# VH-VL binders against RING finger and SPRY domain-containing protein 1 (RSPRY1): the designs that were tried, part 9

Target 1, 184 residues: RING finger and SPRY domain-containing protein 1 (RSPRY1), of Homo sapiens (Human) (q96dx4r300to483)
Amino acid sequence: LFLKEGRQLTYEKVNLSSIRAMLNSNDVSEYLKISPHGLEARCDASSFESVRCTFCVDAGVWYYEVTVVTSGVMQIGWATRDSKFLNHEGYGIGDDEYSCAYDGCRQLIWYNARSKPHIHPCWKEGDTVGFLLDLNEKQMIFFLNGNQLPPEKQVFSSTVSGFFAAASFMSYQQCEFNFGAKPF

## First folded at step 1 (VH-VL)

Design E4 (framework fv_umesolerbart)
Fold by ESMFold2-Fast, scan of step 1:
Structure E4 (fold): chain C 184 residues (1-184), chain A 117 residues (1-117), chain B 107 residues (1-107)
Amino acid sequence: as target 1 above (184 residues)
Amino acid sequence: EVQLVESGGDLVQPGGSLRLSCAASGFTFSSYSMNWVRQAPGKGLEWVSFISSSSSYIYYADSVKGRFTISRDNAKKSLYLQMTSLRAEDTAVYYCARDEYWYFDLWGQGTLVTVSS
Amino acid sequence: EIVMTQSPATLSVSPGERATLSCRASQSVSSNLAWYQQKPGQAPRRLIYGASTRATGIPARFSGSGSGTEFTLTISSLQSEDFAIYYCQQYNNWPLTFGGGTKVEIK
C-alpha cells in the first residue's frame, strides 16, 4: 500500500507486516478459499462469494493491485464495514451504497447495485488492475495495466466509517492481491 | 488426458547442479499454482517450493532456500526446479504437484535425484 | 513451521474393521487440512480436503473430521486395497507441512 504525504502527492510503499495486510479469513463468505499467505482467493462455488482485507483505512491515499488469474466475473474495489455480503442473493462489492467495484469481465463500474460502462478492454489472464482510494479528494480511481479511468465519487455521498480493500468472485474465479509487500 | 510428467532426475555429485522439468497437459496450466514435493527413500513427504499462477508469489522450504529456484513457462505449459549446491540430503523422488487451494489434487509420477560421489 | 504429528506410526487391522488415524498440528490450522493415500512405488492420491470434504471418486468409507489442532481420518470398513501409508497436510501457513505418515496394514 502507498500513502499520500504532505502538500505534494507522493506515494510510498508501506511495510504493513505489523498489521498483516492480507485477505481476512474472518471476514469472508463460506465458499471463497483464501491462500495460506492471504494474498490469493478463489471461489469454490457457482455462487457470488466475497472477502474484505484485514485493515481499514479512514485517511490518506491508498493503493493496491490484483493480478487477474481467471478472466471471468469479479467485482473488486473498496467497501466499508456496512457493506453486506449476500453471497447467494448475487450481492457483493459494488451492490450497495457502501462499496464501489471494478468489473473487468463485463467492462462495468458498480455502485449501489447500478452499473455504468467503462472504456477499458476486457481483462485477460496476467493483467494487473490497480485500485486507488483518495480519502482527501474523496475519490476512487481504477487502473488496467497502468491506464486509468475517470475518478468515481458516488460512494462518498454516504456516511462512511472507513474502507477495506474488498472483492467478490463468481463461479470458480481467482485473482492474486498485492498490498505492497512486492513492488507495484 | 490431465497429467503431469516430471523429467531431469539423475545422479549428481555433491555441490553439483541439476534442472528438473514438469510438463503439464490436459488442463489450463496458467490458471494453477504449482508445487514441488520430494520424498527421500523410505521417508515421508516434504514440501519443497510453491509458485503462483502468475509467478508473483514464490515460497521455499528453509532446507532449499538460496539453493533451489522454482520457475514456470505458461506458454510452454512447463514447471522447472533449478537445483544448485546439491547435498546428500537432497536425494529424493521429486514430484510435481498441481495446487488446488494449497492442497494437491494432481501429482506426477516423480523423478529420482541421487546426490552421491 | 507448523509441525504435524500422526499417530500411530503403524496400524494393523483386520479386513472389515474400522481404522481411525490421528493427525495433530502444533498450532491451529482451522479446517485447512488434507489427507493423502500413498501405495508403494506410487505418487500420493488426494482423499480429503478442508478436513472433512471427500475428493471426487473417493469411496464413502473414508471420512475426515476435526478442526483446529486435532484431526482424524476414519475408514469405516477396511478393505484390502486400503493397505497404504496415509499422510495429513496443513495448508493454513507457510511452509506447507506434512505429517510423518501412518502405515495401515491389513492382518
Scores: ipSAE 0.006, ipTM 0.559, lowest interface PAE 11.5, mean pLDDT 85

Design E5 (framework fv_umesolerbart)
Fold by ESMFold2-Fast, scan of step 1:
Structure E5 (fold): chain C 184 residues (1-184), chain A 118 residues (1-118), chain B 107 residues (1-107)
Amino acid sequence: as target 1 above (184 residues)
Amino acid sequence: EVQLVESGGDLVQPGGSLRLSCAASGFTFSDYSMNWVRQAPGKGLEWVSFISSSGSYIYYADSVKGRFTISRDNAKKSLYLQMTSLRAEDTAVYYCARELWSGDFDYWGQGTLVTVSS
Amino acid sequence: EIVMTQSPATLSVSPGERATLSCRASQSVSSDLAWYQQKPGQAPRRLIYGASTRATGIPARFSGSGSGTEFTLTISSLQSEDFAIYYCQQYYDWPYTFGGGTKVEIK
């Protein structure tokens, strides 16, 4: 999704299907399974598996959502191409200076392998999690069922590169991605 | 199930105007981008216009740019094509087509015939 | 615009034979290519999307291949119901463009 910028920020839904906005089967760790339509992922192993989407954004305001299929440990958010998938070491999105992630199972926000608690309750099956990336104000905002957390800004002090929607999944965890084909 | 029903095709004189409608049913219309595709008698398919699910992003073929306007009403589950300054070469069957997230057109309407002649 | 060229314009084949249809893009469209079948008086029917993925309900005798600029639709054992016009379409960039079509007719 692309949010229109200007004097007044307005939410505008954009169909990103024309640029193939989906999970990137060529940028995924070994044991993460991606659906044929590219919008659902499930970890098929006892390790922490990761993926980036097919699009890279370096300007403007962007938003996507996931629907929680299983309520276990997942770290979902935004990552540059410099973020590493260290799946067998137990590191994923949010565990280096090039990524930031929402963790709704443990109620944590992860940046540079450091976590801080957040006030949202633990996510559950059917919940909608939102991920806003504002490259103009240099902030990320996370939403649970429409309720927002305070902006995260620390990741922007380390990076000048573009961001990908990205996620890491603990054993047997699964979620569905919405990059704009469905209403938010 | 999923249906797209087009209407509004008619005989129009050159320079005239016509509005086509496409009524959607059997799915959540506001989730999908929509397209108009036309086919002149005995000829191939020509893409005409695209509108995003919210209506915020719109694209046209060069042949119709400035003359045709695509729009949608998500509350009424309807897609529209307002045609002005019609030319003989606009004579065609006009199809309404639903675009999937993958970009392909999975459902098409039956088509509505527009004839532009004196 | 991206120009889509289909060849041949007409393909004459006998029932049970293999038909191979080509579609060429003037620049890379990655795998953002679909194939449609159209019979006289009918709207087009989606066969293949993403260059090689069969749409639900499409018989296994239809297969798509290729990426970038060169694409092929193959019908492995042509049935009487397969005589139709076939169109390729790129959805990589605007304007979306269709090939001129390949008419598959009885030899």
Scores: ipSAE 0.000, ipTM 0.460, lowest interface PAE 16.6, mean pLDDT 84

Design E6 (framework fv_umesolerbart)
Fold by ESMFold2-Fast, scan of step 1:
Structure E6 (fold): chain C 184 residues (1-184), chain A 122 residues (1-122), chain B 107 residues (1-107)
Amino acid sequence: as target 1 above (184 residues)
Amino acid sequence: EVQLVESGGDLVQPGGSLRLSCAASGFTFSDYSMNWVRQAPGKGLEWVSFISSSGSYIYYADSVKGRFTISRDNAKKSLYLQMTSLRAEDTAVYYCARDTYVESGSYEFDYWGQGTLVTVSS
Amino acid sequence: EIVMTQSPATLSVSPGERATLSCRASQSVSSDLAWYQQKPGQAPRRLIYGASTRATGIPARFSGSGSGTEFTLTISSLQSEDFAIYYCQQYYDWPYTFGGGTKVEIK
């Protein structure tokens, strides 16, 4: 979950047993179903449905991964508590000033409801997407199967709040989360 | 005011090594990512290397990968470029440049040093 | 890498005239595009960033426009101090790349 600094970033597992690093069933929109183990989400509607994880980070360097289960529209990344789940209006993670998201289906990075294209190919079932949050350098970096995009920094100009891993799912999409219980 | 002062440029034989330094003043050096940009005589600008504010993220242009090493010392407010296996095409004025990500969320260079000349010739 | 192409290589203009400089990216760089001015013997100076935002202290006669792959720097009423070489730079992706420069010289 926590990455050590160096020439290459290395993974260092943080013991989060007391706070259970998982998707938060108390911070989830109505039609998103979370698995009993808290590491898989599935949207049961055609609307955009959203969730935040159980942990909030305000310092250091953090990393998590998702495995793509279905290859449709999802916006996955980091969000503060101030990012609202306006699902009835189609807002997801990356659609306000308080969140930034990777969209592997449409090949876009979302911030404040504005998108920019990225060079990664469209994600497919079995792909691993990585999400690095660097609060020391004030940047987010997205990876597809180990290939990184340029850092995203705009979200740090609008917020001083801590960040949660967060995701929004369309039309019966699902993915699995890895917050460090499995090796990266 | 913000100042960046490069030093270390010299005449070097092909295959030689040289270390450039950039001394920063007038701002909190440890908050900013830094870059080296070079310019061959009479030619355009070429980005060489990037180092993040903490030193954890480093990127190089393909032309210098494996030969140049960027580093920084935040306590000394200094940026370095260690150059090895120098070639004639490395002849250029080398500029130290400050990134703006902390202020604007973008990577353009707001302050540049005056440059230091490296000449690689036999 | 993203290749930046500037045109023309040299632009000859008289004081008081409008100068228009072009910069083209080989792929979309969104608005992650900056313009720099360089005078002989001097380091480059930042003029524009985010394709269209004028840097602090830069005269209003300088303006930038464009997004994606096509960008323009306009100098509306050229002054004697504006004769220089101008470079565009993308900061969308690594490696950062510069255009070859446009030299604005007196006619």
Scores: ipSAE 0.000, ipTM 0.483, lowest interface PAE 15.8, mean pLDDT 83

Design E7 (framework fv_umesolerbart)
Fold by ESMFold2-Fast, scan of step 1:
Structure E7 (fold): chain C 184 residues (1-184), chain A 119 residues (1-119), chain B 107 residues (1-107)
Amino acid sequence: as target 1 above (184 residues)
Amino acid sequence: EVQLVESGGDLVQPGGSLRLSCAASGFTFSDYSMNWVRQAPGKGLEWVSFISSSGSYIYYADSVKGRFTISRDNAKKSLYLQMTSLRAEDTAVYYCARGYSYDTYFDYWGQGTLVTVSS
Amino acid sequence: EIVMTQSPATLSVSPGERATLSCRASQSVSSDLAWYQQKPGQAPRRLIYGASTRATGIPARFSGSGSGTEFTLTISSLQSEDFAIYYCQQYYDWPYTFGGGTKVEIK
């Protein structure tokens, strides 16, 4: 996870030398496949499958990116440990009071199973989606190829727990994660 | 049909450089991770390098770290391996191999291109 | 790195006989193991992935089994086209590693 402030917001490495930030194979729903290096995921079922990363953040400002591999339905963002993976009920990240997610296929932001439209175009293969979590100002900001949406603040009314990068994938969707091993 | 065609193999002196290419056809190149795997004459297979479908994640075998660079051009449907500081032990047939983006067994292989490093 | 050890180095069998090839990992690779066949002058060909799943087009006489550190490839009734070198590969962790190969040859 990386952040650096300047005249324009840039992203640089924060010290993670003792902890590898990756998708957590011990915190994943049954039919989601995670790569050996922990930075790619694909849903291998017709269900909605979810995962959290290995790193939990409870203070500061944090950022990660996703590269869209397939342009279908995915809900990607931040979740606390209290967000449950209810894939058999069709609930993913953004579908409870403990998570908030960006949906680039349907052009929606999800919080507490309620959606609102956003102005970004539908994502396409090769697009970069950014996920900023600002625990000082208590807001989340989503970026599509560097273009920012207005901040999301509602999730902070329901939780004081730490956040994990988290994602939910509909049928056969996949993406790649960048937690800072590669420059943003 | 899926095809992978390597090129660029040549005779090079120790310390030299060489660039290998792999041209892909018959599938959506940008959906798949790509790998280089080599095989010294009469020896077994050795994995050399991996690049993810977007190009964002790259890994190397310790024997080539700092000397080889893997890259890809999804618009051109091509994979590359830039080799520098070549050694006699780099002599091998170099195969281009396709892995699924997150699941990295190799489902298709090219015919290979021979690199010989000799004085 | 995870070291993959294949045995025997050479297996001599007659057509129609069963061949059993072993692959051992220095640490657990779960089921993230693949098997490849290579004939002289040819590129390797996929046979099995996920330790036991046959790739599309691979004959039923090929079967894989095992998990963790011990894996087996079985060819139930060898055909003449099956005489080749067989390699196992783990894709559990980086770097990816191959076994040294087992040559299946005519007795």
Scores: ipSAE 0.000, ipTM 0.497, lowest interface PAE 14.7, mean pLDDT 84

Design E8 (framework fv_umesolerbart)
Fold by ESMFold2-Fast, scan of step 1:
Parts: sequence; structure tokens; C-alpha cells
Structure E8 (fold): chain C 184 residues (1-184), chain A 121 residues (1-121), chain B 107 residues (1-107)
Amino acid sequence: as target 1 above (184 residues)
Amino acid sequence: EVQLVESGGDLVQPGGSLRLSCAASGFTFSDYSMNWVRQAPGKGLEWVSFISSSGSYIYYADSVKGRFTISRDNAKKSLYLQMTSLRAEDTAVYYCAREVGYYDSSPFDYWGQGTLVTVSS
Amino acid sequence: EIVMTQSPATLSVSPGERATLSCRASQSVSSDLAWYQQKPGQAPRRLIYGASTRATGIPARFSGSGSGTEFTLTISSLQSEDFAIYYCQQYYDWPYTFGGGTKVEIK
């Protein structure tokens, strides 16, 4: 969680004391395991398995990070509550009109089941991936180890709902989430 | 190819108004922040104003705040600078310049040719 | 505002010699520093951004270095087309500010 001050983005701790920011064990598909602390997820199936976080944002600028534990296929980003977990059909985050996702294994950005290439290298174990949602500019920006991709804007044409941090994991993939408890 | 073409520069009297335009082509205009930068005759560069890709964030140099208004029309691929209460010190060549936020966020990878504004009685 | 100071104001160099241009910020601008070249009657052209990254199409003889408050633009072997005015610019905070320029002229 950070705010833009002047030109430079500055880390700002938002008071979420009424809500623990973590992966939502009540908004997760059947074969995705969530750690007891709510900050790590691992897929135990050959299909996409998906989760949303516990908080929803509808204004301002928001940011979270993921540390890559395994370097396989994952689609991670932002989704509204209208994005459905259709894992039995092979759909993940970024595969409908209500979500957009970074795929660092295949080097693709996904929106509405349509992908476009990006020029970041394939992610590796230990890499940090950043996810910025700017609701004022109506854009999403993805970062790999601090290096940003061009903004994604298409998802804002089809939704007036708030966004959740969200992710889909293929075959035994695993990530650790940072929603601001540790410095970015 | 990327092109930025300014127009609207003219001779105006002190206290007058003038509107500058910048026509963009060769790229997706709505994906880029835009700036106005000016240069008085024989002097250095001075940043005037910034507008974000959507138009939601706007900033001005203190010397023009309250007198100049930056705007954009993404459908027409055009950037504007509405100038009011013009002063002799506003005399300059006005450039529009594109800003990128890709990899290293960086300003002004492309500039227009400039349009001359002269404020004189 | 962040004040950018360039030195020297004028640098006289012979073709083939090294030119070193300095830019100082009144407070840290991290690596958010760009260099531009301007020839008479022309719009500025971006040479360097992020303090040290060459823009596409800029010859390898141009190099930038520094971070924080002290920055340098180096032209390793000056060519005839390099005689121009050079400006540094910070884009760390609003307002964006430019240095006063360094004129590189033939000796």
C-alpha cells in the first residue's frame, strides 16, 4: 500500500486494523492450499486454482507484491467480485472481462482471455513481482524486480466494481504474498 | 513514426489570451503523459505543465498557476494549453513533449518543433 | 523547488577530445535525471535518462553517471555534430526543473 506524493511514489501504511489483509480462505477454489498466516498459496492440482484477498479497493492507488516460490504458470493481478473461478474450464485470473493478470512464466499479460506479450524475462524463484492498481488514472501496472511494464487499461471499460488482489495457480505452483506487513 | 506538431503561437498584447494545440500521431496517445516546456529567446528550458494519460493528474509551474490550463482530448489525439492574463515574461517557444512510464519512468522522449508566443504591446 | 546547477556554462573542446559536463541538484533526485542536447533552431533531443541509460539511437560515446545530487555527462571523443547546448533535468518531484545548460563549442 502506497500513495503517490509529488512525482515519486511513497510508501504509506494504510490503517487496515479492522481488516487483516490476507488471502481469503472463504473465497478460494477447492484445491488451492492457503497457509495458516494467509500469505502463501500452493496449488495441489493440474488445473488452475484461484483465490482473492480479503480486502476490496474502489478508490486511490494500491500496491502489493508477490515473491515467486516456483517459476511455473501463474496468473496474478486484480479481479472484481464478478470474476468467477472457472478452474474446471481452465480459466484463471485475467480470463474474463473483470480481471487482469501478469503471467511471468509465459511472458504474457492477460485480460478477457486475450494475452499480449511483454518483454520482461521469465520470472525465477526469489523474484519479486509488483502489482499497482491506480483507480484515479484507471490503469494497472506490473513490475518485475522493480522494472515496470506499460500500463493496462482495458479492464476499466467493463467494470464499476471494486478490485481484489487475486491469483490463479497451475500444477503445483506456489507464491508468497506481501500486502504491506513487510516493507516493499 | 511518432510525431508531435504544435500550433497556435501568435503575437498577443499583455493581458491577452491564447490557446496552443499539439497534434499527436504515430502512437497510442492515450497511453502517454504529456508536458508543455517553454524556452524564452536566448534562455534555457523551463517546464510549464504536466497532464497524465487519463487527464486525472495535472501539475503547473508556479509562474503559470492560475493563468494557464492544460487539457487533452484522447479521442482527437490532441494536447492543449489555454493561456490567459499573458505577461511579457511568457514570451517563449512552447514545446509539447511526451513522457514515458515504461521501465525507467522518463520524460520527453519526443518533442514537437515548438510554436512561438510573443507577448508585446 | 529542486534547483539544478550545471557547470561549466561554456566548454571549449577540440574534435576527438573528451568533454565532461556536470550537473548538481539542490537535494537528492535519486537516479531521476535526464540529459538533453539542443542545436540552434531545433527542439531538444533526449540523450540519457535514469542518470545512465542511453536513449535509443544515441551513440556510445555519450555516457551518464551519478546518483543523488551529483551527475556527469561524458562525451568520450567529441564529433563535429556534438557542438550544442546540453541540459540536465530532474523528474524526481514537481515542478520538473532544468539546469541552465552547458554550451559545448569548438576550440
Scores: ipSAE 0.000, ipTM 0.537, lowest interface PAE 12.3, mean pLDDT 85

Design E9 (framework fv_umesolerbart)
Fold by ESMFold2-Fast, scan of step 1:
Structure E9 (fold): chain C 184 residues (1-184), chain A 119 residues (1-119), chain B 107 residues (1-107)
Amino acid sequence: as target 1 above (184 residues)
Amino acid sequence: EVQLVESGGDLVQPGGSLRLSCAASGFTFSSYEMNWVRQAPGKGLEWVSFISGSGDTIYYADSVKGRFTISRDNAKKSLYLQMTSLRAEDTAVYYCARGGYSYEAFDIWGQGTLVTVSS
Amino acid sequence: EIVMTQSPATLSVSPGERATLSCRASQSVSSYLAWYQQKPGQAPRRLIYDASTRATGIPARFSGSGSGTEFTLTISSLQSEDFAIYYCQQYDNWPLTFGGGTKVEIK
């Protein structure tokens, strides 16, 4: 997916030959369930569970969306390969120096296990959350139903090895991912 | 030995209501997605509704949205379908099916329960 | 909505012959396709999932192939118990959809 300058956004489908952009069933914590099409995840355990997508980006401007299915605690954003899934310790995406996450239930942005409040209202079922990664300007921008937050730049102080779309789910939470197969 | 048993099918007048039940046994019910699938007499299969293991995520076919409500009681190991504003075209055998989008399609089906909507 | 089209509507095959059933999707469903067998008065039985994986207990004579929009179910050396209607189903996207079915009649 690529972004063009201005308020006009142009996106391309992420299609790597016969490989679809999806959640990676080989890069997922033990108790998270991923749909057969790879675009939905749900946690059916009383734990915090994490996943990364199948593609890694190291240049350009990229965007994906999620549709909120359940409105509980989830931390969704971008993570490098160096971000670890320490789910038994309650750590997820945004809880180390190699990932940054949007939390629409608690109204927080997470980086390196430190949070700061944001001004978006609490997300609700059916809301669309957008995740923009700008590797040229070294920033991330989060959107709720098209309304953007100020850019996040903290994670780019670490070694940049490439980013994956990534998410962590508290007990019984679920969302749907859109990596460009459907229009944004 | 894993088993699903539907009940509640009946003859009902157009505009009426009916509740179907599905009793599960032989597996950890709360760990599985559940569905209702129907089949009109002499016709093919039509997916009706989905509910996640926790009960928090629900989907409906457009033909039943606003009229049918799927629910589950994990303590009782039971799945339900509350049907309202029934129409002649809702006449079908209703099957309870385990699985779906996260579990290798529908691996276990009940025997079905017949709903007839007629004046 | 993804539309699933099965052909032929009816297939007549003698015992011991090969049966080939087709299923087409209106848009790509990758490999998220299942095949079910339904005998008169019975619930459907899952035969194949993920386009080509045989379900537990399903005889080796049943095989599935295909990806994207074109899928095939093959029954080698048809047996008398294989008389049934066969349905394909996509589980790539909502709503979940089934094909119209292919009736296999043994001559």
Scores: ipSAE 0.000, ipTM 0.453, lowest interface PAE 18.9, mean pLDDT 84

Design F10 (framework fv_tislelizumab)
Fold by ESMFold2-Fast, scan of step 1:
Structure F10 (fold): chain C 184 residues (1-184), chain A 119 residues (1-119), chain B 107 residues (1-107)
Amino acid sequence: as target 1 above (184 residues)
Amino acid sequence: QVQLQESGPGLVKPSETLSLTCTVSGGSISDYYVHWIRQPPGKGLEWIGVIYDSGSTNYNPSLKSRVTISKDTSKNQVSLKLSSVTAADTAVYYCARELYSGYDAFDIWGQGTTVTVSS
Amino acid sequence: DIVMTQSPDSLAVSLGERATINCKSSQSVSSYVAWYQQKPGQPPKLLINWASTRESGVPDRFSGSGYGTDFTLTISSLQAEDVAVYYCQQYDSYPLTFGQGTKLEIK
């Protein structure tokens, strides 16, 4: 949970019992494998493979977490439906004006194929990465083991549709997703 | 490596307009926010204002009627103009970078330029 | 405006001893507080960001803590080069504001 001024942000207001929040096997690039429960992804190729989750959000404040299984190159964050999976060209989440991504291996934040360094250490197996989307303030905030980075705001000037939790995985990279079915 | 360097006239007469320039090297001013901060002799730090990567600005309400911050991306420069100066505007003026939008500290500062307001 | 109040205004600490500087905000600023070190004739240098994240290249004897309205900068073992004025800053709300500064001297 996150507090700003007197405002408490809560992911538990998201009632996902009627909506199975998971990675979308119908919105995934060719060589990314998704677990049967929809909460784990692994790239089975040398290409850069991408996926979006099953839910789209256009209002309110949303949060999810990822547990790092392998510490290699992955770009994880939020994307609209207009963000394309150009896996053969090496483009992933954060590589167009419709997505923004955290990269814990290279210590970069990606937006519109432009990267900015961040001060978090390189992620390692077992680390928890948090992804806050605040549609009221029009910002995204990334966390590593509870330590936050400055908000990202640029992506909101380009979007005309809602956001999906989304991720891109380089060769044989893997992580686990928590969309709120388990306590954070 | 990104560096910021302030420059200006040093001495300004009362009632005139102070004009300062912050020149950025090693990076693009289009990639971050640039702030102006000042420090009167023997005193603390006062935030003047910011120019966003978009070119929009936000100013300290105490100075808003007198201050203008602008940028020239072709020269990679940010300028500060402060009108109707008085002795109270005597200070070291700094420009500083906010790398990430909206909730970040100033990781890189210029060396500062001293401005004295006197006749 | 959010007022940032530091305590003490000045502090004298012996070499090798712990120095503690406090900063209080007039309203909650979450974790959006930075600490700067300023030596005579130099610009401020960022030490700590987001209340507790040490900047690259800053010695590990510097640490920050706090959330909401109460923040602390600690130097675990004072060295001669640490003599400086230290400022806290909030960046939760505009206008951005700084504490009045704490002058740290050798005892």
Scores: ipSAE 0.000, ipTM 0.475, lowest interface PAE 16.9, mean pLDDT 84

Design F2 (framework fv_tislelizumab)
Fold by ESMFold2-Fast, scan of step 1:
Structure F2 (fold): chain C 184 residues (1-184), chain A 118 residues (1-118), chain B 107 residues (1-107)
Amino acid sequence: as target 1 above (184 residues)
Amino acid sequence: QVQLQESGPGLVKPSETLSLTCTVSGGSISSYYVHWIRQPPGKGLEWIGVIYYSGSTNYNPSLKSRVTISKDTSKNQVSLKLSSVTAADTAVYYCAREWDSSYYFDYWGQGTTVTVSS
Amino acid sequence: DIVMTQSPDSLAVSLGERATINCKSSQSVSSYVAWYQQKPGQPPKLLINDASNRATGVPDRFSGSGYGTDFTLTISSLQAEDVAVYYCQQYYSTPYTFGQGTKLEIK
């Protein structure tokens, strides 16, 4: 949460039981294992595996968190339905015009297969990474243990579709997702 | 500082199984990934495979049917077995460390030469 | 599999002159490229990771650049100790693959 032009962005605690906000087992590349409750993913293959969540947002301000379970290469962020999971080609979230991703292992932000460095330290097991999507201001903001990076805006020039929380995992990486059922 | 040292037979007969050991000192193999890479005489580098912190493995598809990588954490050793060898398997074999899921190789062993001949 | 192709196969450069080695991937590997130096009888040594980050202890005359499919290793002022074979490697996806190598010699 931060003040923006004299207003504080706040997260509403909503009842997610009717929506079942979780990773979508019907929108996942072949070799990514998703937990039965839909809130944990692990790559059990030598390829770069990807998943989108079950909900699509096209207005408002949205936030979710990830807890780092393994500290290796993962690209986590937001993607439209037009972003393709080319797992055998090595393309994941942040590697096309339709997605933007935070990489805490290499300290990079990815958009359209181009990276730029960021100032956060390398993530470690137990760290919390936050992902804010502001569709009113057309920006994405990434947080590491509450510390924010400058907004990312370029992905909004290429898309008219709504966004899904989405993630890509290199070999044997895993993390846990929190879409609001637990306090942030 | 971490050091890796390969060891094994210098000569292997065709059709037999090549067995190599990588001994790690100055660190625990449970805290990083160990890769095997080989280099035939006068040629470039070929990635063979890796063993992860969990003991899971990942192999180059071109070698997957013949290769097994295993580890013994109590001895701090990683082993490579390559079955049904031919003259094409003649190479220098390296083990190399990947630190903290970086995917590049920051420390390499000195290499061990393997010749496949009768 | 991602194929890494280096050019040239061999390069002769005078002492003090700039040496440039190129590496091209068959598909985008973003910035996930490393460069290694290998001298005769020695294992490869890491020079550059993430396309442009110089590894600890590597002289500042070595630099890397590139993204997507096209990558370059530059030695700004060749020294005698730089005679070696140089390899690029992608680690974007398994199997990890290397270029065929570029042999750098003094002319």
Scores: ipSAE 0.000, ipTM 0.450, lowest interface PAE 17.6, mean pLDDT 83

